# VH-VL binders against q17rb8r558to768: the designs that were tried, part 16

Target 1, 211 residues: q17rb8r558to768
Amino acid sequence: TAELSHLTKNVPIFVCTMAYPTVPCPLHVFEPRYRLMIRRSIQTGTKQFGMCVSDTQNSFADYGCMLQIRNVHFLPDGRSVVDTVGGKRFRVLKRGMKDGYCTADIEYLEDVKVENEDEIKNLRELHDLVYSQACSWFQNLRDRFRSQILQHFGSMPEREENLQAAPNGPAWCWWLLAVLPVDPRYQLSVLSMKSLKERLTKIQHILTYFS

## First folded at step 5 (VH-VL)

Design m15 (framework fv_romlusevimab)
Fold by ESMFold2-Fast, scan of step 5:
Structure m15 (fold): chain C 211 residues (1-211), chain A 122 residues (1-122), chain B 108 residues (1-108)
Amino acid sequence: as target 1 above (211 residues)
Amino acid sequence: QVQLVQSGSELKKPGASVKVSCKASGYTFTDYAMNWVRQAPGQGLEWMGWINTYSGNPTYAQGFTGRFVFSLDTSVSTASLQISSLKAEDTAVYYCARDIIGATFDDYFDYWGQGTTVTVSS
Amino acid sequence: SYVLTQPPSVSVAPGKTARITCGGNNIGSKSVHWYQQKPGQAPVLVIYYDSDRPSGIPERFSGSNSGNTATLTISGVEAGDEADYYCQVWDSSSDHYVFGGGTKLTVL
């Protein structure tokens, strides 16, 4: 359909930083090309655009996250302040250009649900263990770093009763990835995962590294 | 621009100690693990181990326990390799190399130091 | 304990295609990285994650990895490509990086 094609074909891409499901991503936009891109996203009614980190080999990474525009303030000096929040993750299928900004044909990513009762129990145990490690890591940070994180990202989301209710898994996983001091290349590998178990395992390894 | 700059060549007698340094610049030192790789004359690359630059914890490959010590001075973004009780078999070029987040994930060495030649002879 | 096997040497004429193999048990399930080392120099990453190229590496360098064999392919070989080439993987079972023994590419 036309609606589906609009959301997956020729999607405007802001090449800048990592973005994650449910995580706020405030932007200060100066460049005319990106102001035009944002204006078009608003005017088409989608109020969304893709966010990818740069990749010198391909111009931008193979995976990214859609950003939903919540508010836009146009300043007299030509700046735009754009309040966004992360939405669906995607894989890039084809790259393009439009009026100086990048575009992509994309495929959305969703976690594969675990159906077996024993596997769900194991997933819950892993989840609870990793969540506890994350809380410990955050509480052991020096006060100035904790304060900066709280100011920019807010508090760590609470555990969710149903781990598989959301297509991207628990919100706290994405909050944690946004605040962990890790290379964007590893953040990309976690973003690309379709398995909550694999994602929790990789987060656990990162937390162990920084423990 | 990322750079890894190693200390100069060393000529040592058997039984002596040597310390090879690797100074990093152009990135946040603690975000990347530092690996050590040895290459004996005319031989291939041999992984010695790595050090977690965030925690300071070293991990050694099986052949490099005991006489080999990995250490850090984070205030100057420097990783060091110390070899004690030097033997002729330690004669090699020693490289430092950066990988992403450490050796916990399926990673690669994107930047290498220029190498430090250590020669052990009587 | 994981072992990567490379041929000790490969010879190729200028302008032709060189293929350097890296053998390992079920290596297709691992990510293979390739380094180029010229005499008296440090190794340089030329391929990572089986087939990706770092910035500055010519398009004539490519990689593949399936089954028990990974391959570095250099098309249109130039005299300046003469070097030793090493494959590398992370072995999660031992928590070790493993290098192949190296292949000397000679351009004759």
Scores: ipSAE 0.006, ipTM 0.481, lowest interface PAE 10.0, mean pLDDT 86

Design m16 (framework fv_romlusevimab)
Fold by ESMFold2-Fast, scan of step 5:
Structure m16 (fold): chain C 211 residues (1-211), chain A 122 residues (1-122), chain B 108 residues (1-108)
Amino acid sequence: as target 1 above (211 residues)
Amino acid sequence: QVQLVQSGSELKKPGASVKVSCKASGYTFTSYAMNWVRQAPGQGLEWMGWINTNTGNPTYAQGFTGRFVFSLDTSVSTASLQISSLKAEDTAVYYCARDIIGATFDDYFDYWGQGTTVTVSS
Amino acid sequence: SYVLTQPPSVSVAPGKTARITCGGNNIGSKSVHWYQQKPGQAPVLVIYYDSDRPSGIPERFSGSNSGNTATLTISGVEAGDEADYYCQVWDSYSDHWVFGGGTKLTVL
């Protein structure tokens, strides 16, 4: 809900992997600290927590993505399978700790809307070109790589008519970023961008490299 | 730098269970998949399946469902293989091997554990 | 169920070129990886994606893959190259990794 999306202070952080808006992120939770974190998220009704990759100095990155809990399956051995999907992106303002897990004060990120008519036209042309390149790249992938992607991430999302309707831009961009064979530091950089044009341009450069 | 270190050899009776561990170091554990490979005495390499270290989702090859369980302990960067109701034909060397995913989405086994010998005899 | 066929053994004189084949239906459409296994040791990746070499693998090792046959080529063979060699592909139909039966390379 709207009120829960404003959770910005002492947000619980799962330090593990990259997460992206609209992209599924199923988690296998067995560590007591994270089981406690998930339990609290459910009991308080927020059903959300932050996901960040580790920093090189064994803390966590300055940018991440909120994960929304869709379902939880408790296993007989004490593990939990948590079905989540990426929500809002965020920037870390302050770091903390609570009962063994990391917390953060955060600021949510949204794409800056382009208003100029000519710029919107150029954005649509870039979008259509990059989407076509993405489709070609995926169709021409080695068979195992394509099979792994479909198994882990599902099919590439379809084009959206209004490129700026969603605060994070088109869903297919995030699906593609999750599957592109690039350094996590580069993925993190793209996640932090507030410009759809910049994000599409960077994705295009990656696709051209692998063409 | 990158190392996969497996647990020591095991000698078990038929019907017992065994747990083989594979401890990873020198890289981000959850960025790479872990595969299990079996090699019976004098035989070739046989792929058993893999586990996604990010999601915990295991995939088993035909012939390795039921008695075989892949698991993780991310807090200590360890993947484990458990075999229940051991049979003589389970006698083999069991290898873990990483598959590159994430930083570069690759599909080859660049690092292998040293192997764990499991002998099943009465 | 996809099958990779390797000759069980290949013999070669020192300094000559060894060729180890890996046969599979339309294997040229797949990416082939090659592993070297010496007695009592874990396998070591020597070629990936048909023809690429990992850091530390001598230029004597090369690979090719077309049609129904992939080939690992070792030029200027040395005694230290004696090992079992395995080819590997991903079968997207079964979602399985498939290994060849292995080829024992003997340098005589």
Scores: ipSAE 0.005, ipTM 0.436, lowest interface PAE 11.6, mean pLDDT 86

Design m17 (framework fv_romlusevimab)
Fold by ESMFold2-Fast, scan of step 5:
Structure m17 (fold): chain C 211 residues (1-211), chain A 122 residues (1-122), chain B 108 residues (1-108)
Amino acid sequence: as target 1 above (211 residues)
Amino acid sequence: QVQLVQSGSELKKPGASVKVSCKASGYTFTNYAMNWVRQAPGQGLEWMGWINTNTGNPTYAQGFTGRFVFSLDTSVSTASLQISSLKAEDTAVYYCARDIVGATFDDYFDYWGQGTTVTVSS
Amino acid sequence: SYVLTQPPSVSVAPGKTARITCGGNNIGEKYVHWYQQKPGQAPVLVIYYDSDRPSGIPERFSGSNSGNTATLTISGVEAGDEADYYCQVWDYSSDHYVFGGGTKLTVL
């Protein structure tokens, strides 16, 4: 809806971890401020809030991802279990506060579409190469780490026919970024990119480094 | 806490070889690339190249091929720089510095070793 | 062979603002990082990705980068800021890091 599509001012921000488009982000919430935030999101019908990692300089990072609430279970002992999935990426324009939790005015990000036919063919070739490298990396990972990834993130998404159908590019890129053992600064850098080619190139470099 | 500790100063004659070591602690050694930077007396910083700590593959900047060898001993989280057939012009402070996935994507050096002075004379 | 140009020296009075420039062809299309080096010490990262500060670096350090010039700005300069400052970029055409020649900041 228009309200959900244009939720850009005084957006509630959960400061905790990285979140990515299409990737599940289950949360265990007991802080009163965040329980209030979740309750408000449900009551207003938006069922969304922003997720950012902490930042020593600015309280939280300049880029983040919206989380859509899929299910909430309020436990009698005061704990809340919140099942969310990543939605739109955003850039933080202005920081604020509301009842103990952070807020932000934001600008949504989406990938710049490549329109030249030759460039689209080159993008597909890069995509297919990087996808194959990702599959090889995951298949050759130690059993312990593969089991942990499958439990928390599920299976690697399959390739999509149209690389540019989604505004954030292929889902497997975000799944992979969530599971790669890289510094959060690199994850944040990739999240902020507006170019699928640049994102695939960066992911390829990370995979080559760990191969 | 992240720390890079380099070996002590060296005084060598022309034609000798030297090995400078850089021992890392406080992080997973293989997740960060190691760079080498030299600084001649009274001069600026000069990038020499990097080594992939996961694969062991070195990359040398133009001008540092041949006599310069980057190596690793991952069992003790140590990167090393060996200079063979030393010349007077090799007199400099040599620094190790880490970046994440190597020197390829606008990365920066967040931690540096304290430096190792190599003097080549007489 | 990409080249970064810095002034050899900059002088500033305590409490005033120092500006150290780093010139390069279309440098605004690259990310610029800045290092502080005090005599006898290793360099320390003070600004990365044009304008971001590492943990522990005071707010009076800031950076900008546009066109052909990147700038490190130090407001409310203190005697302890006296050091050599180096800018750095990654050059995709040559596949190497490039450092500027360094600027000696003197606080008089």
Scores: ipSAE 0.006, ipTM 0.512, lowest interface PAE 10.8, mean pLDDT 87

Design m18 (framework fv_romlusevimab)
Fold by ESMFold2-Fast, scan of step 5:
Structure m18 (fold): chain C 211 residues (1-211), chain A 122 residues (1-122), chain B 108 residues (1-108)
Amino acid sequence: as target 1 above (211 residues)
Amino acid sequence: QVQLVQSGSELKKPGASVKVSCKASGYTFTNYAMNWVRQAPGQGLEWMGWINTNTGNPTYAQGFTGRFVFSLDTSVSTASLQISSLKAEDTAVYYCARDIIGATFDDYFDYWGQGTTVTVSS
Amino acid sequence: SYVLTQPPSVSVAPGKTARITCGGNNIGDYSVHWYQQKPGQAPVLVIYYDSERPSGIPERFSGSNSGNTATLTISGVEAGDEADYYCQVWDSSSDHYVFGGGTKLTVL
């Protein structure tokens, strides 16, 4: 359809930081090109755009996350405060430009569902173990760092009973990736994964490293 | 501006000890693992192990237990490799190399030290 | 335990394409990284995660990884590309990094 084609072709890309499904991403927009991009997203009714971290070779990374605009405050000094939340993940197929900002043709990513009953059971056990490790790591952080995380990202999401209900897996995994002190390139590799088991395994390794 | 700067070359007699240091700068030292890699003359790269810069816990590859010790001085962002009871077969260039997390199944070494040549001869 | 196999040497004429292979059982299930080492120098990362290029590496360097073979491809080879090339994986079964034996690229 025209809607599907429009959502995947010539998608405006904000090149700035990592974004993750369900995770808040507040933006302070001052560059004219990005203010134009935000205004267009609102005017067309899509109210979303892509977010990718920069890449020195390709302008921006091969993977990113859509940001859904929740609210916009236009400040008197020309800046815009844009309240967004992460949506679908994507892979970049083709890069372009429009009026000074980057664009991309994309394909959306979603986790491959595990169908085997034994594998589902193992996934649940891994999930519960890693979630417990995440809770322990967060509670044992110095008060200053914990307070900063709560202020910027909110509290850690609660466990979801059905691990595969959401196409991107449990929300707490993405919240945790946003707050863990790891290199953006590593975060990008986890964002690109289509396996919840692999994502939980990598998160577990990070938690083990920092605790 | 990430840099890993290693100590200078060493000439040692069999039975002596040597300490090779690797000073990191331009990043938060404790957020990245440090690996050690050996290269004997005319040979390929051989992974020796890694040290968790946050916890201080070392992990050694098979063949590098006993005489080899990985250590840290976080106050000066330095990782060190000590080899005791040196043997002729320890003659090699020793490299430190940073990875983003040392205990995951697809990490890579994005920055390397310049290497330290250790020669063991009488 | 896990073993990566590289040809010991590859020769290529200037301006042509060099292909350096890294063989491993089901290596397509691993993430392969490639390092370039010139005589007397430390290794330099040229490809990571099978096909990604670090800052400063020319676009003529590319990588692929499928089945039992990963490949580093250098198009439009220049004299300055003459070096030893090493592939690398993390082997979760042994909890070790594994390097290939290295391939000496000679530009004739």
Scores: ipSAE 0.013, ipTM 0.579, lowest interface PAE 8.0, mean pLDDT 88

Design m19 (framework fv_romlusevimab)
Fold by ESMFold2-Fast, scan of step 5:
Structure m19 (fold): chain C 211 residues (1-211), chain A 122 residues (1-122), chain B 108 residues (1-108)
Amino acid sequence: as target 1 above (211 residues)
Amino acid sequence: QVQLVQSGSELKKPGASVKVSCKASGYTFTHYAMNWVRQAPGQGLEWMGWINTFTGNPTYAQGFTGRFVFSLDTSVSTASLQISSLKAEDTAVYYCARDIIGATYDDYFDYWGQGTTVTVSS
Amino acid sequence: SYVLTQPPSVSVAPGKTARITCGGNNIGSKSVHWYQQKPGQAPVLVIYYDSDRPSGIPERFSGSNSGNTATLTISGVEAGDEADYYCQVWDSSSDHYVFGGGTKLTVL
């Protein structure tokens, strides 16, 4: 729709947690302002809003991820259970307010493609190495924590044939970043990267720490 | 809010031992590495090493092997530095400092303790 | 045994721009972080990853890093900026953090 094609100005922002491309982000909403925001997103047909973590200096962070509404349950006690999934990443250009919730003018982010054949080969090698480390880390988790992750996020996505087919790179990177126990500022740094190589390198460092 | 609170100043004689503690609050202790930094009177900052708060494994910089021991008590979110067989040259302010994923390529110290002054004199 | 070299002191008048350098072999290939330390206080992070500012650090603080020199730039210097400034890198070859010797900024 026209709304979807032009969702870059006065985008409603839910200030709460990190969100990532392709990763489920279930929300429990009680605040009236956010119930209004979600209702408006549904009524306009956009069924999307931005998600950013809070920032003490700027109200919310300079980078975030769009959330696509998949389902909504309105409970009798005023709570809303909103099933969302991460979409496009964005950079915040301008901040605003509307009826008690934050808004932003945004610019969408995409990974810069590697075109050189030798560099693509090196990227594949790094990818396969980090993926193997991720699998080992996950398999070595205590049974309870592994089960919780599987229940909330599902299985780690499989390796993709073309690492650069998606504008945000392989889905498993984002799944892993969502489940790794690291500082939101570090997660935000990885979210803001336009290089798959840099992202894989940073994820590798995190895995090494927790291994 | 993130805080690192260190134990109070110590005055010791040569040959004694001292234990400096660093109590963390406002975050999940095991998700951030703890570093130790020494600053002798009128001198610059000197990195001593770090401890992985998730695994408990310490890593010491060259020059801080033997008499220096990094330890953890995760039940109270506390990292400790013990110095044995104190020498006059150990007189310094000792800082604990958090880095976001440990002493891994490209990291920085985002929060520091207030420092513990250790004076070794006869 | 990687070494970072800083000038021991820099003096500037209020409102002027101070530049504090950090020299290191091929330092432009590393990420440089900067700390401010006032007398009797713990260091405070003012710049990380060459040029990024933590929340609460004024825009007049900026950084750059290329070749063999990283630079901390403080524009519109205020009396409250008087402090010792330290650069820091991670040295992968020795597997440790390295600090520069520190630069004392005097605002006169």
Scores: ipSAE 0.162, ipTM 0.673, lowest interface PAE 5.0, mean pLDDT 89

Design m20 (framework fv_romlusevimab)
Fold by ESMFold2-Fast, scan of step 5:
Structure m20 (fold): chain C 211 residues (1-211), chain A 122 residues (1-122), chain B 108 residues (1-108)
Amino acid sequence: as target 1 above (211 residues)
Amino acid sequence: QVQLVQSGSELKKPGASVKVSCKASGYTFTNYAMNWVRQAPGQGLEWMGWINTNTGNPTYAQGFTGRFVFSLDTSVSTASLQISSLKAEDTAVYYCARDIIGWTFDDYFDYWGQGTTVTVSS
Amino acid sequence: SYVLTQPPSVSVAPGKTARITCGGNNIGSKWVHWYQQKPGQAPVLVIYYDSDRPSGIPERFSGSNSGNTATLTISGVEAGDEADYYCQVWDSSSDHYVFGGGTKLTVL
């Protein structure tokens, strides 16, 4: 439709941090350009904008995640707290500018479904193994770090029965990637993947490194 | 502009060693990984491994452990490949190629060196 | 080890469209990159991330990737397109980059 078509061209981009499907991303906004960007998003009824991490070579990364605005709180000190949650992932096709903030033409990313029965069985086995490793890693963190994660990101999502029901795969993968202490370049690599198997494999390697 | 310039051709006898160099210019050397690719006469491209230019850590494809060594000299923006105990089957063109992100393995090679021909014959 | 299969050769008349395939098990779930290599020269990137073109590569070069086959399409073929073309993926199971065997494009 027209609405969907418009959401892929001249999409406003907040250049700041990593964002992931289903994961909360609270923002503290005080810069005039981003206040204008968010106001426009609300006024047009879109209530969405893109989030990309900064790229020293190219101003912002080639991949990002849409953020959906859930609420806005105005603080007495002039800051605005924008309560957002990650939506669809995207690839940047073209960069632009509008009133001091970045824009992009984008295409949305979805995982490619595995259809072969043996491959689905192997994917389930890999998933269950990596999920167990993630649970062990989280439970073995010092109480202080575990409490900080729970306060900021909430509890780790539980396993989903159908690994391929969501276009971006299981929610717990994105929650975990958000809390792992890894360089944004690694996170960006995982965000760009079209394969749940490759994503689970990479997450497993990261977990092994921190174990 | 970005350039990768490799050392000249080498003719060696079996059992000798050779060092192929790849000098980078036009970008920050430590922001990009360097990959090595081999092409035997009349054959296709074969990936040998990469070296992280920021950390100095090399990663070798399974067939290229032991006799093959990746190294760096960051003071002159140069990556090197050393092959010891040369065999006839090492005869090939060796290419260096830049990996644009430098930190992941699912990237692409945006710039390549011109290639260095290594011929091993008795 | 992951294997990419390309036809050894493809022939095309000038001005027509050439299609070079790259077959791999579930290759549609991987990012595919394409390189052009002319005799005696180093490879040159012509397509990355399935369908993106580097600066300087003309619009007549395009790519697609789905299921078990990725395709490099060259429309309005010119004599200067005659070269070997290689597809490439990252194989997470072996932690290796994998190249296809190459396809020699001959412009008749």
Scores: ipSAE 0.000, ipTM 0.455, lowest interface PAE 14.6, mean pLDDT 86

Design m21 (framework fv_romlusevimab)
Fold by ESMFold2-Fast, scan of step 5:
Structure m21 (fold): chain C 211 residues (1-211), chain A 122 residues (1-122), chain B 108 residues (1-108)
Amino acid sequence: as target 1 above (211 residues)
Amino acid sequence: QVQLVQSGSELKKPGASVKVSCKASGYTFTNYAMNWVRQAPGQGLEWMGWINTNTGNPTYAQGFTGRFVFSLDTSVSTASLQISSLKAEDTAVYYCARDLIGATYDDYFDYWGQGTTVTVSS
Amino acid sequence: SYVLTQPPSVSVAPGKTARITCGGNNIGSKSVHWYQQKPGQAPVLVIYYDSRRPSGIPERFSGSNSGNTATLTISGVEAGDEADYYCQVWDSSSDHYVFGGGTKLTVL
């Protein structure tokens, strides 16, 4: 859309944690700079801002995810409770600053569609295998850990009929990455992938280590 | 602008009581919990508990119940720690430190008082 | 009760990189905060939420947290970095803050 196309330059960046397409990311914001950033996002009507994890070499990572504001409660004590959900992934092109918060010029990422019929068949087989492994991993978690996941992230999404219908691939992949106890380096590498096959393969390897 | 200013050092005998105060300024007192941290000579930091500045409800860590009482005077933005029936083992520096109320089951201590030395000696 | 384990001391030469570890069961699932305490002074926050740096803290200070170990890294160590360093987490099961035992950083 035109609004999303216009939201590629001087995009406000919340430097905090990993965010993923379709995954809820509730935020408690007290810092004046971020409260200002969120207020501006609402006032301009974009209701979006970028989320990037911190980086050792740069102020924030080269890849991130847009967060869509679903609801905001401005509390009398100065903090904001912001209900967000992950949207499009992006790559950072240029870094900047505005009134104490980071900004970036970005380009959005989409998965490259597989069009060969044999490759699509292999992709479906890999998907079904990995989904089954994910379900088994989640079902076998201790009750306390499963309860915490359900409270924060909700239930694991159902399988989708068309694996390539969404530009970021199946929602369950992102839900799983958000809940797996893995190094942020792995999470960031998977977020940056443009291949569903590579993403499923990486997730499968991670699940194998925890199963 | 944000400051936590604690009362001066105390020298007490075993069995006495002491009250350490922590006066906050530069922010809305009731938006932040006040924590108490003990540091015995040559030892590490030990969290004692916190008091909710909005409700007045204290929470004590294991080992800091009974003789230790957290209280507030919200009219002057002051939190206090009272220790009764003082023992030699209570000799320590006591710090107040703030954290944001209600932040995602965790927060950090962004501002600390300068510390109050309490010495218990016969 | 949740326990955080730190080495009691770490020595480093000026200009080199110091790494101070904080061990805890599944500490990577928690948010770790780090405090610097110089002799006779109150602690000062140097890293919060695993890797974030407060205003005024040099970029030489960085943090990480994964698995069972959180690490405070100080690159290009200066004599003024000599201090005790403490890690801290919130333990939701006990509704308590927990500090590590502290690490004395010596710059020789």
Scores: ipSAE 0.000, ipTM 0.420, lowest interface PAE 19.3, mean pLDDT 86

Design m22 (framework fv_romlusevimab)
Fold by ESMFold2-Fast, scan of step 5:
Structure m22 (fold): chain C 211 residues (1-211), chain A 122 residues (1-122), chain B 108 residues (1-108)
Amino acid sequence: as target 1 above (211 residues)
Amino acid sequence: QVQLVQSGSELKKPGASVKVSCKASGYTFTNYAMNWVRQAPGQGLEWMGWINTNTGWPTYAQGFTGRFVFSLDTSVSTASLQISSLKAEDTAVYYCARDIIGASFDDYFDYWGQGTTVTVSS
Amino acid sequence: SYVLTQPPSVSVAPGKTARITCGGNNIGSKSVHWYQQKPGQAPVLVIYYDSDRPSGIPERFSGSNSGNTATLTISGVEAGDEADYYCQVWDSDSDHYVFGGGTKLTVL
């Protein structure tokens, strides 16, 4: 039987929006093909599928994030409300189709570990600076927008003591990227990065723009 | 200082291909997207699309799918535009222009290459 | 697809004020950028985010954006201001940058 963490071939792809590691992604599903996809994910026990934004050249983007199904509620009007959370990031290797929905062969992404002592120190300093900027941005946000964010994404995650413990880096980076009012093209760029330093630098540029 | 330096002018026959390069210097290449803009003789500016310098992911405007390919060589901070099966209608000046990755969706082009003239004639 | 409309040409006497318009449906909800292009040269950014000036652009250049019309205003026009001027917006619906058709400013 396929283990959840080993699903890499003929992975079902929901072509819709950005998704990020650890970040909630509630979905409202109307289309029969996607209801079938979700039902199959539940019945096979994998309880996950890939999420990618559309791309006119390749039908969907070369990078995405796995979504883990937490709950499904079927509404009388034919909608399904699917409560998901982001898992591993991936790169698309091969595209396919199955019963009207897209599929892909994928490889999972993880950050490249920094091992040099001086580089680790610089990374920690950059991290702490950017985290402080993020906290300031969120605290200075209008009450209405702050409440809206809390309702949809929950609270901003706390800083992690070991920046390189998780393969995708600190959770707060992904939470922030999900809530910042930036174009999906910039979000996709950050999602594809294998360097925590590059990701923190890009987030810093975004925050500087909004301050 | 920031510079975008494009390759020299090209004279090609219909059906040939051409590759226009844009070499960046004075900034971190992967922090800025590279846009391509076409200007036919006596005509206005026409946005062709962009390439994400971090991911290599290109986006093409509707009129520029198929024969046009955006690519990168990050080791030399260079973006390239290749046009295949050249037609007389491809005669234009082609510009590269940068905008910041991670800014809002309504960003601007602060630096432009000098332009590369591509002439397609028999 | 989103369309920006500019007059093809505007003429102005030296020392007077030139106004170049950029029309678009609900353009006031978008951020408008303006570029100056002189013959044989690459475009140069002269106004960004509706009204901000880059370093090195004279105070004579200003911008506004409201409703369905954005305007580039050049006061005390000089001969050196003769150029083609282009407005630009990002269209989030199509995920595309859109340029206006350009306006040739003649100082006579």
Scores: ipSAE 0.000, ipTM 0.424, lowest interface PAE 17.3, mean pLDDT 86

